# VHH binders against F-box protein At4g00755, part 3

Target 1, 377 residues: F-box protein At4g00755, of Arabidopsis thaliana (Mouse-ear cress) (q8lg03)
Amino acid sequence: MDFVNNLDTDTSLSILSCLDDPSDIVRASAVSRSWRQFVVKYSLSKNLCLKLFHQLSNVDHIIETSNDRNGESSEAGSSSLMDTRLLEKEHRAFALLARGCMSSPIESCIADAIRASSTDNYPVESILNTLEKRDRIGRTPSYWSSTGQHKTTVPESLLYKLIGDLCLITEVSIHPFQAYFQRGHPIYSSHYVRFRLGHEKDNSPHYNNSQDKKGEPGKSSIESNYVWTYTSQEFSMAQENRLQSFQLPEPVLCIGGYLLVEFLGRVQTQEMDGQYYICVSHVKVEGRSLAKSFRVENVDDNGKFGLKVLSYNDPKKMEEMDAEAGQDMDAEAGQSQLRNLEQLLNLLHRHPLDVVDYVWPDESDDEYAESEDEAEP
Below, E stands for the ipSAE of ESMFold2; O stands for the ipSAE of OpenDDE; V2 stands for 0.75 times the mean of E and O plus 0.25 times the DockQ between their complexes.

## First folded at step 1 (VHH)

Design b3 (framework vhh_8fcz_2; at its last look DockQ between E and O 0.01; V2 from the best seeds 0.00; counts 0 for: pae E 19.6 > 2, grease 25.3 > 24.2, placed apart)
Fold by ESMFold2, look of step 2:
Structure b3 (fold): chain B 377 residues (1-377), chain A 119 residues (1-119)
Amino acid sequence: as target 1 above (377 residues)
Amino acid sequence: QVQLVESGGGLVQPGGSLRLSCAASGFTFSRYDMNWVRQPPGKGLEWVSGISSSGGYTTYADSVEGRFTIIRDNDKKMVYLQMTSLKTEDTAVYYCATHLYSSGWYDYEGQGTQVTVSS
């Protein structure tokens, strides 16, 4: 005797509405066939996901691969049968999404550094250096630097591509750069940092050159080519040489796979030119990737898109299966080596000993080099 | 010992042109980016221009972009600053600089060369 079968619809909905966790609704659908039918019929998994992640309101339709369809024909059945098939398709997709959001492992979510709003001494002090955890390679500093400004109110930004079209982001971490080689060992952070998550504009016009250079009028900027569906509060940055972690108030589902880090309010001038700079040695983004389960397709002018299901396998089981087959580890190892190669090529403009220290990173030991200008007030 | 020797400065009228030279010795020149910095009268140093070790990429301060051109010759171990459309605010002592050691943002070791733009 099922609980749902003994009660009227309104009482069953009232009881099931007490399930606020997406995982609880998925578990309820597994209790019995009548409970599953009820969850599917009233779209309880979809509606809870929409309540938790408003960005999913832009999902226009669900796309399944032909391999994962349960022998579905292209021939349509009756209207009532097609409604049931549509609701079951939606249930499967949103149930998988709920499992991924709750059970996928926490991992680093940056795939690429794309561009900065400005870069001093390009390409040496470029955004690519922020992918390196160390603030130096041998004796050469590793950081991104903005251009100098006389005004404190000129902001800066760094743009990154995430590892997939659908990532649940929980935390962004920023390591400001301390110029250990300057008198006073200044730290070139900003007063505040803010994060935006979003996607590319599919129909954005662009100059035939497709370059976006500092100080070039009339060219497309970072902001003109992207739609930001989430903007965080401003977080205060400390003027401290450490990785500073900024936990989002709630996890945010990023659809489309782009992160913008904005730096607001310049703090520190450089003694040599009297201008304000912002410098960052490392950026890290943590969250749960749904990239093996989903892809985003066909983004239209209104921001609506298709949610393509790539696989209905359990995300935890897929990770374990890929590790046994070596497929996931091989792909990640290849990605890490490509990032290392890009950093090595960037170092070719620097001292040859820095290349040696990059290849053998445990040989860098510049923390023991303290400034001779050290003074106690 | 590392040496950077600047030359080519002088007195010039507004709208005129000068070419500054920097001779480098004592290090593997072709492996380092080179820069020009300047010190206007009674003021601190300001960055002017930079060029990558290969010469493939150049950067300029906003105040000089479009008027100054940085050039390097790795065979002769020379860096040049071709200055055109000079203004009175370009009056300064000009130094060439590099990131030779990790202990400084820019190392400048020469005595510089004086550029004076006056009618």
Scores: ipSAE 0.000, ipTM 0.131, lowest interface PAE 19.6, mean pLDDT 74
Fold by OpenDDE, look of step 2:
Structure b3 (fold): chain B 377 residues (1-377), chain A 119 residues (1-119)
Amino acid sequence: as target 1 above (377 residues)
Amino acid sequence: QVQLVESGGGLVQPGGSLRLSCAASGFTFSRYDMNWVRQPPGKGLEWVSGISSSGGYTTYADSVEGRFTIIRDNDKKMVYLQMTSLKTEDTAVYYCATHLYSSGWYDYEGQGTQVTVSS
């Protein structure tokens, strides 16, 4: 017996609202047609995604690419049918978003370096150098340097564009630069680092970012054209010449695709001028990109935006699951529903919080040793 | 609606102390850096002090360094400015302000509180 059909709506909602994993809601929607209709009708996928990622509360509407506009004439179908189509569209979009947040590969999420708050010797010590993993390119040092300050309290920042309008960020890594060419080999770190995630302001003229010379010190008067929807805690940074990883307390969904790295409290003086500097050889951002599935459109002054779905990865599997769920309503359906309920109950019971540390195996960098074929003279 | 309400201003003698308070409402207070700024008579707005969203980082203008202390309470949604060794040049309307970008502009400011330092 399907409990969704046998229980009152409030009880069924209470039970299904205990699911904390969006993937479980998607699985629940695959149990039967009645379960799917219930999940869709009550927007369970949306509600759970909003609970996990509060930034999604600013989704004003969902946009699907018109390829699925089969020519169903906008005849004035009943308001009820329009509502159902909208709820189905929401379910598809939030189910895809949930899948992307759970299953997209962890990758580097930096697309470009936009600007530094200051740069000492532009372009040699530009923010662009932080995209390079190495602190040296041949014989040339590779790092970003701030301007010098007499006060330790003057902050600095590095602004990056992420690879997608939607990115689930998990970790930021920073490599303070050691000036190996200076006496005493000073390390120009900060006491703390802080991270902000957000979007560009709508009223920002599309200054073709082509003219903002990458790595030019932003004039101090450049009003921040950005809205920060997330701000991390301050992380302590060691004065060490290594890549230091800062894990966010929870995965953060960045909407708009910008990251600001803030450096707080200068540590190291340059001997020549007695001023404090911050220098960074590399910045890494790790997370899951939804750039293949989603785009953000028309972020208003209130931070509301359109969520555009670019592609549903497996539309056929959803249709096939809907078609299979329709055919198996014959007599074996009762046993399959019981097995599915038992599987769902077993899934609900088999979640002891055994945090199985899925140690994803480090894909060993296959060093393709390019065999230099020694051309014999 | 975002609201910032400053209080604790008054008349003080040179060398005296005063504690300003700012009550915040209408936004997630713990997500914003907070600042104190002041406007002396006939002068523009001057930054005084800043505190990070978590309270772990504080900064001060040169003119007030060592004399003023900024503190916040995220549970109460309050920011404070303890002022000591007050000078006549500290006379101003004091405002608390939110800060969305560490090198940028202030997003919101209150109505201010008058501080007058006079013999």
Scores: ipSAE 0.000, ipTM 0.257, lowest interface PAE 13.1, mean pLDDT 80
Fold by ESMFold2-Fast, scan of step 1:
Structure b3 (fold): chain B 377 residues (1-377), chain A 119 residues (1-119)
Amino acid sequence: as target 1 above (377 residues)
Amino acid sequence: QVQLVESGGGLVQPGGSLRLSCAASGFTFSRYDMNWVRQPPGKGLEWVSGISSSGGYTTYADSVEGRFTIIRDNDKKMVYLQMTSLKTEDTAVYYCATHLYSSGWYDYEGQGTQVTVSS
């Protein structure tokens, strides 16, 4: 027997709230209409998202861009109808978020280079050079260089805008630069690297302002304009000419879409002037970008924000399974909740349902500039 | 655009002197080692002399040691080759170049300047 129809609400909720995989909740909503209504009514997708990513508790409101909610097309109704609409909206948004965070392809997540703490010989040795997987363009070297320092303790940093306002970051990779045009082929690197993720204080993208050029050493302080919500451990940098990957211990959800890479402890002096430099040829960030489905609006002083949903696929209704197919003669007994959970998981795994509700929109390959970039010098 | 422009070549008698100049632009000259290389008629490229980015270290091919001096001026973005006691074997097109790889390949090779040592 279908336990949602045969057990009390508290017992059914206890069993279903033990599901820890968003795909299992989506499959449960596809078992029958009553299961879907239960999943929606008790906010199971939202509750799981909040357990997996506590920062999603900062969603203040949800905005859908569909025409059925553009003013005059909105329906005035009873309080009960409005409650149902809100619950359906939350279910759609959080189910899509869960799918994005767990199932979206891992890809390169840097959208733009914003600025460096310092830049030697701007614009030739700017942060913009770190966006591509190379240390040269034909015969021209390609790297970012800090300004020189006499002290090893002066840190440097590189600031990037991530693809979209919601991005689950799994890994950051840094390629130190080896100066193959200098005697001894020195590697200008740091002893340690540390990562921060966060947002702008006023939620206005800095690089959308025409005031400062991308990569230009502007007068705006990184510290005064950004709020860092995550800071990583200090990772050791090997003094080697290779791409070095730093996997975060847990995937980190970035709300607001900014990454700061900090370089700590200078290693190598330049023969010409005896000063310490830090040089980087490539920075790569890997994660799951939610840019195709979501935007973040109006991050306030407490971190609360508006979640804007850009699109839903028009999923065909899945054929609801007949009530006979949803029943299991082995299912119910006066047993522990663990046994009930095992029965539920077995039911979901015995019937591998194709999930058609939340198809991730495919990335467009219309960006033709993915080939070699034109050399600046 | 990265450019190296050599000048100062010409016809000179054996035992004479010439000063070659190389004007660099389009890259951070003060960070690069600079080299002079030459190509005699009908032969491959031959390395002649090198100078470190700071000017603190110089090196020369055995065939020119004691006769040639390499100098740089980082403020003017210039490298020079002062040649004395020239021999007919020094006849070649002279190029200014940056050492790109330990394999002996050179980058930012200029157009060259012809040096002819003959009576």
Scores: ipSAE 0.000, ipTM 0.465, lowest interface PAE 11.8, mean pLDDT 76
ESMFold2 (binder alone), look of step 2: mean pLDDT 83; pTM 0.850

Design b4 (framework vhh_8fcz_2)
Fold by ESMFold2-Fast, scan of step 1:
Structure b4 (fold): chain B 377 residues (1-377), chain A 120 residues (1-120)
Amino acid sequence: as target 1 above (377 residues)
Amino acid sequence: QVQLVESGGGLVQPGGSLRLSCAASGFTFDDYAMNWVRQPPGKGLEWVSGISWNSGRITYADSVEGRFTIIRDNDKKMVYLQMTSLKTEDTAVYYCAKDTGYRSGYFDYEGQGTQVTVSS
C-alpha cells in the first residue's frame, strides 16, 4: 500500500517525520517517484538534521565538490528547475550529514595543539606534551605547565584543533600530572574542568569578538580570537594520578573544529615559590569526525557557514578509501614521530649535559611500550 | 660547573644495610634542598627522600619510611642515604639530585648514579 497517494499531505508528513534513521529516509525515497518527490519536497533529511542539531540551521549554502578539477558547470536554469535542484542537493547533503552524525565510528579527534593560556619554561613544558599518552620520555618528565599564580581563582586553558571542521564530540579525558620527582609527589591540578567548542573568529583585522561582551571574561588572546558556541558544565576533578574521562551529557556538534579546556580552582602550590600551578600530562578527545565527507567554509560572526560535500561514500571507492585511511594513519604516525623528535630535541637543548647520561633502553613507561601493550591481544 | 658524584652501592642480601654518599661541587650547597631518587630495572624514576638546606625538614616516600634515613653535612658538601632492612624491590640505580624548585626537567642536576642490588 502507497499511503502517500491515499492520505492528505499533513497526515503523510506526520508519518514520515517520525523516521529518525537517515537510512529509513533514503529507503522511503526509493519506494516510488511519489515518495522520493515527497521526501525531497518537504526536506525530510534536512528536518531530521535540524531536529538532532539545531546549529545546522546555520548552513548558508551547500557546495558539492567534483573529483575532477574541471567540475560540472552549474549553468543557471529556470527558477523552477533551480528550486528542484536545490531541494535535491539539500536532500543528498543532509542525508549524508545525518548518517555521519549517527553512525560514524567513535575515534580520537585531536588534530593538533594550538596554544595554552600560559606556559612555564617554554618549550620544555608546552601543550605539545599533552598529545601523547605518557608522563615521561625515558628519564625526562613530559607535561604541560601553566605559569605560577598566588591566587586560586586565576583560570588556565588549553586550546586544540580537532580533526576536520565538523566533529560530533562525546567525551574529553584529562590526565593530571603528578610530580614524581618532587617531595610528597604533588598533583598539580584544578578543582574543576570545563569544555568549550567553537570556531576561529573572522581573520579580518577589522572585526572584533562581540562574544566577549556577553558575560565571558575578555582576559586572554585565546578568548578574543575565538567564538565559543558550546560551554559545558563544570566537572569535578578527582585529585588522582589517572586519566579521568568526562562524558558530555549529550553529544555536541562542533562547527569550526576548536576545543578549549579550562581549568578552574587551583589546588597545589610549589614549595620553592609558594605559587599555584596547573600541570597536565595528557588530553584525549573522542567523537565522530566528519572530515572525510565534509568541510566548513567561512563561518561568519552570526555562525552562518558554507557546507562542502567531499564524498557520498561511493561503494566502488570504499577500497580506495580504506587505502587512503591507511595512508592517513601512516601520515599520523609520521606526525607523531616528528613531534617526538622535536620534543627530544627541545629536551636536549634545555639540558645539553644530559646527552652524555646513560638512557635506559628498556624503559617500560616509554611510548613504544604503551603501543606494544595495545597491540598484544 | 655543578657536579654530583654518588657512591656506596653494591650487592646486599635482603634485610641488609648500605650507606650511599653524594659529593656535591660547583654550587652553594648550603642554599639548596637535596634529594635521592631511584630507577628500578625497566621502570620509571621514583623519588625516595628529601632534606632541606638546614636539615629542618626531612621527607620520605611511603615505601622507604622507617627503613631509610637521609643526612646532610654542609661542611663536607655531602648528602647520605642510610638504608636498612633492604628488600628486593629496593633494587635500583640511586641518583643524588639538587632541588630545582621548578617542574621543568627532572632536576636541574643529577649525578650518574650508583647501583644497589638486593639479592641472595
Scores: ipSAE 0.005, ipTM 0.222, lowest interface PAE 10.6, mean pLDDT 75

Design b5 (framework vhh_8fcz_2)
Fold by ESMFold2-Fast, scan of step 1:
Structure b5 (fold): chain B 377 residues (1-377), chain A 120 residues (1-120)
Amino acid sequence: as target 1 above (377 residues)
Amino acid sequence: QVQLVESGGGLVQPGGSLRLSCAASGFTFSNYAMNWVRQPPGKGLEWVSGISGSGDTTTYADSVEGRFTIIRDNDKKMVYLQMTSLKTEDTAVYYCAREYYGSGSYEDVEGQGTQVTVSS
């Protein structure tokens, strides 16, 4: 029964507003022309998206790359016709967005490592080591290390770029590093870990953020270049050599594609120098990347942005096409090559040649000294 | 060429004793701290014990403290691990490892090590 034609607007809207599943709204829009027009007219797909993710209220405009007829700056003769075209465009974009957020496969969402708050023995113990699930390459340790600190309260952070400008993040996993090559096998970790999601500042000449104006002397250089729109609770880190997964209480939509991992409360001192270190062997982020369907354009100082629709094709079918096409991912291939080059550089720089000032433990020199030792009874 | 050759492993009953030996060559032995590390079946490397170059300082993993004793003989270029009150959990391949970067850590282990099997 077509109740949209048989009931008043308020009653029909009340009934359809009870649909909490994006697929139900899409099915409703396919029932008849009058149902579709009702769904479009009352922005049901957009309203559902806003209920799920309030940050989507910051969509300033929608850009479609392949609907030139509706996208033209046109002279369409009546305001009513122009309003209808805009509402239909919003319906298409937000229906796709809702589907993406709820139905896209969960995948690994880190595209690249950007920087750490500090790095000991750079570049050997860099953040790049955290991108792969390993604590060693052959026989050489692989981890990121902060610089040493005397105070337990000095935080450290790792900054990552996510796959795409829109990512729904569900889980972050951290593997602390256990120094299997040090006496006592210390685990250099933190008491707590906290996550932030956000975007780069737009470099506007007149940027005024009141939170930045209370200048705290301890603010990191990382924070000066990014705007954090989400901050998680502090999760307790178990002091164990294992991958520890932290599920966010609710999935979080990241607009802008950056993740900051903060380590709070130092636990472990190094025996040799008595200083506190934080070391991590692996960081993994899981969620739903919307990179194949959407791009974010021009995030301004007020958080407003343009939502660009790249394709209305099913993201699951795009993944199947990518799998069948072989390795057509130049960006991922380039990034893998950079990771391999950094790992090679790290291996080359881990020569056990650094000891007491001038003398290096060369095998020939050591063999010579051993002959002297054996001669002494 | 730095060479470390482990020996002395074998099959022993729970509560038994073994003495492992490590023969070092290719470096000035007395200038380096030495370590014993082990790899249980299906697990990663686990540090067991360390001894300073002079022999004045020794350290032990909590799991072996009071049961194992690390000793070195700089004249013979040997490091030893005296194991007593052996448990089934001590079953592993044992490796000798030199100090890494002079920092109190150990270098990557190599070779086959010496197998210790504790079974009832």
Scores: ipSAE 0.000, ipTM 0.134, lowest interface PAE 20.4, mean pLDDT 73

Design b6 (framework vhh_8fcz_2)
Fold by ESMFold2-Fast, scan of step 1:
Structure b6 (fold): chain B 377 residues (1-377), chain A 120 residues (1-120)
Amino acid sequence: as target 1 above (377 residues)
Amino acid sequence: QVQLVESGGGLVQPGGSLRLSCAASGFTFSTYWMNWVRQPPGKGLEWVSGISSDSSYTTYADSVEGRFTIIRDNDKKMVYLQMTSLKTEDTAVYYCARGGKWELLPFDYEGQGTQVTVSS
C-alpha cells in the first residue's frame, strides 16, 4: 500500500516527520516515485539535518558542479517547475550530507599545524612536533613547549587546520610530555583542556579594522583572525604520560575546518628557572571528513555560507536505487492508517541501502609502518 | 469560478477501451494535481488515479494499475483517462477532481461526472 497517495497530506507528513534516522528517510524516498516526490516536496532530508545540526540552518545556498551530474538528465525534466528543481537540489545535497555524517569512516582529521600561542626554543620545540605519534626521535625529545610563565592562570593554545571545510568531530586526543631527561621526570601539562571549532574571518574590506594593535601578536592574531562557533566543556587532564582521549558528548560539525586546543591551569615548574611550562608530544583528532563531497564558501559575520557539492559519487547510482525500489510498490486503496504504518516500517527494514553506494570508494590513510625513526637525533 | 466538465463515457464490452476527458476552467490549471474518482452503483466514491501539475508523477489505484493511463495537456487545460481491458467492475460514474497545488490531496472541486457501463 502506498499510504502517501491514499492518506491526506497532513496525515502522511505527520507519519514521515516521525522518522528521525536519515537512512529511514532515504529508504522512504526509494520505495516509490510518489514517496520520493513527497520526501523532496516537504524537505524531509533537510529538516532532519537541521534537527541534528542547527548550524546547517546557516546554509544560504547550494552550489553544484555540472561535471558531477548529467546535465542532459536535468534538462530532460524541463516540464518540472523551477521550485521543484530547487527542492530536488536541496534533497540531493542534504541527503548526501546526512549520509556522510552518519556513515563516513572515522579517520584522522588534522591536515596541518598552523601555530601556537607561544613557543619556547623555536623551532626545535614547535607545534609541528605534535603531528607525529612519538615523544622522541632516536635519543632527541620531540614535543611542543610553551614559553615559561610565573602565573598558573595564563592559558596556551594550539591551532590546527582540519581535512576539509566540513568535518564531523567525535574525539580529540592529547599526549602530555614527560621530560624523561630531567630529574624527577616531570610531566609538563595543564589541569584542563578545552576545544574550539570554527572558521577564518572574512577578508573583505567590511571586516577590516583600521586600528593597529601591537603586542602579543601570536595570541592576538589567533583571536583576531578566527570565529569560534563551538566551544567544548573543560576536560580534566590526568597527570600521566599517556595519550588521553576526550570524547565529545555529541559529534560536532565543524564548518570552516579549524580546531583550537586550549590548555588551562599550569601544573609543573622547571627547576632551572622556577617557571611553569606546558608541553605536548602528540595531538590527534578523530572524525568524519566530508572533504571528498563538500566545500564551504563565503562564511559571513552571521555564520551564513554557501555549501558546494563536489561529488555525489555517481548520482545515477542513487537514482537507480530509487527506481528499482519504486518497482516493488503499487498504490492500493482501502487500508487503514495503522496497517499502512506497519507496512511502511516493514518495507523500510527490507530495503537495505549501502553507505558505499553514496560514498565510494572511501580514501584511507594507506598502510604505514608505525616504527618511530629513533636513528635521527 | 472553478469548473470541471467530464465527457467520453458510454457503453462498452468487457475487454474494450474508452477515453474520458475533463475540461477545466476558472483556475490556473498548470499548478494543480488532477485526479479521477469513480462511484460504482450503490457504493461510495473510490479514488482511481492522479497526475502532478507538470505530469512528472502519476499514481494509480491497485485495481486499475496497468490498465488505465492518466494524461494531461496544460495548454488545452484538459485531463484524460485512457482505459483499456475494461471489466464489469469498472462500471461507475467517473468524476474529475482537483487536487492540491503541490500534492495529490485533498480534493477541492469535482465535476458532474460521466457514466461508464461495461456490459456482459
Scores: ipSAE 0.000, ipTM 0.087, lowest interface PAE 21.6, mean pLDDT 71

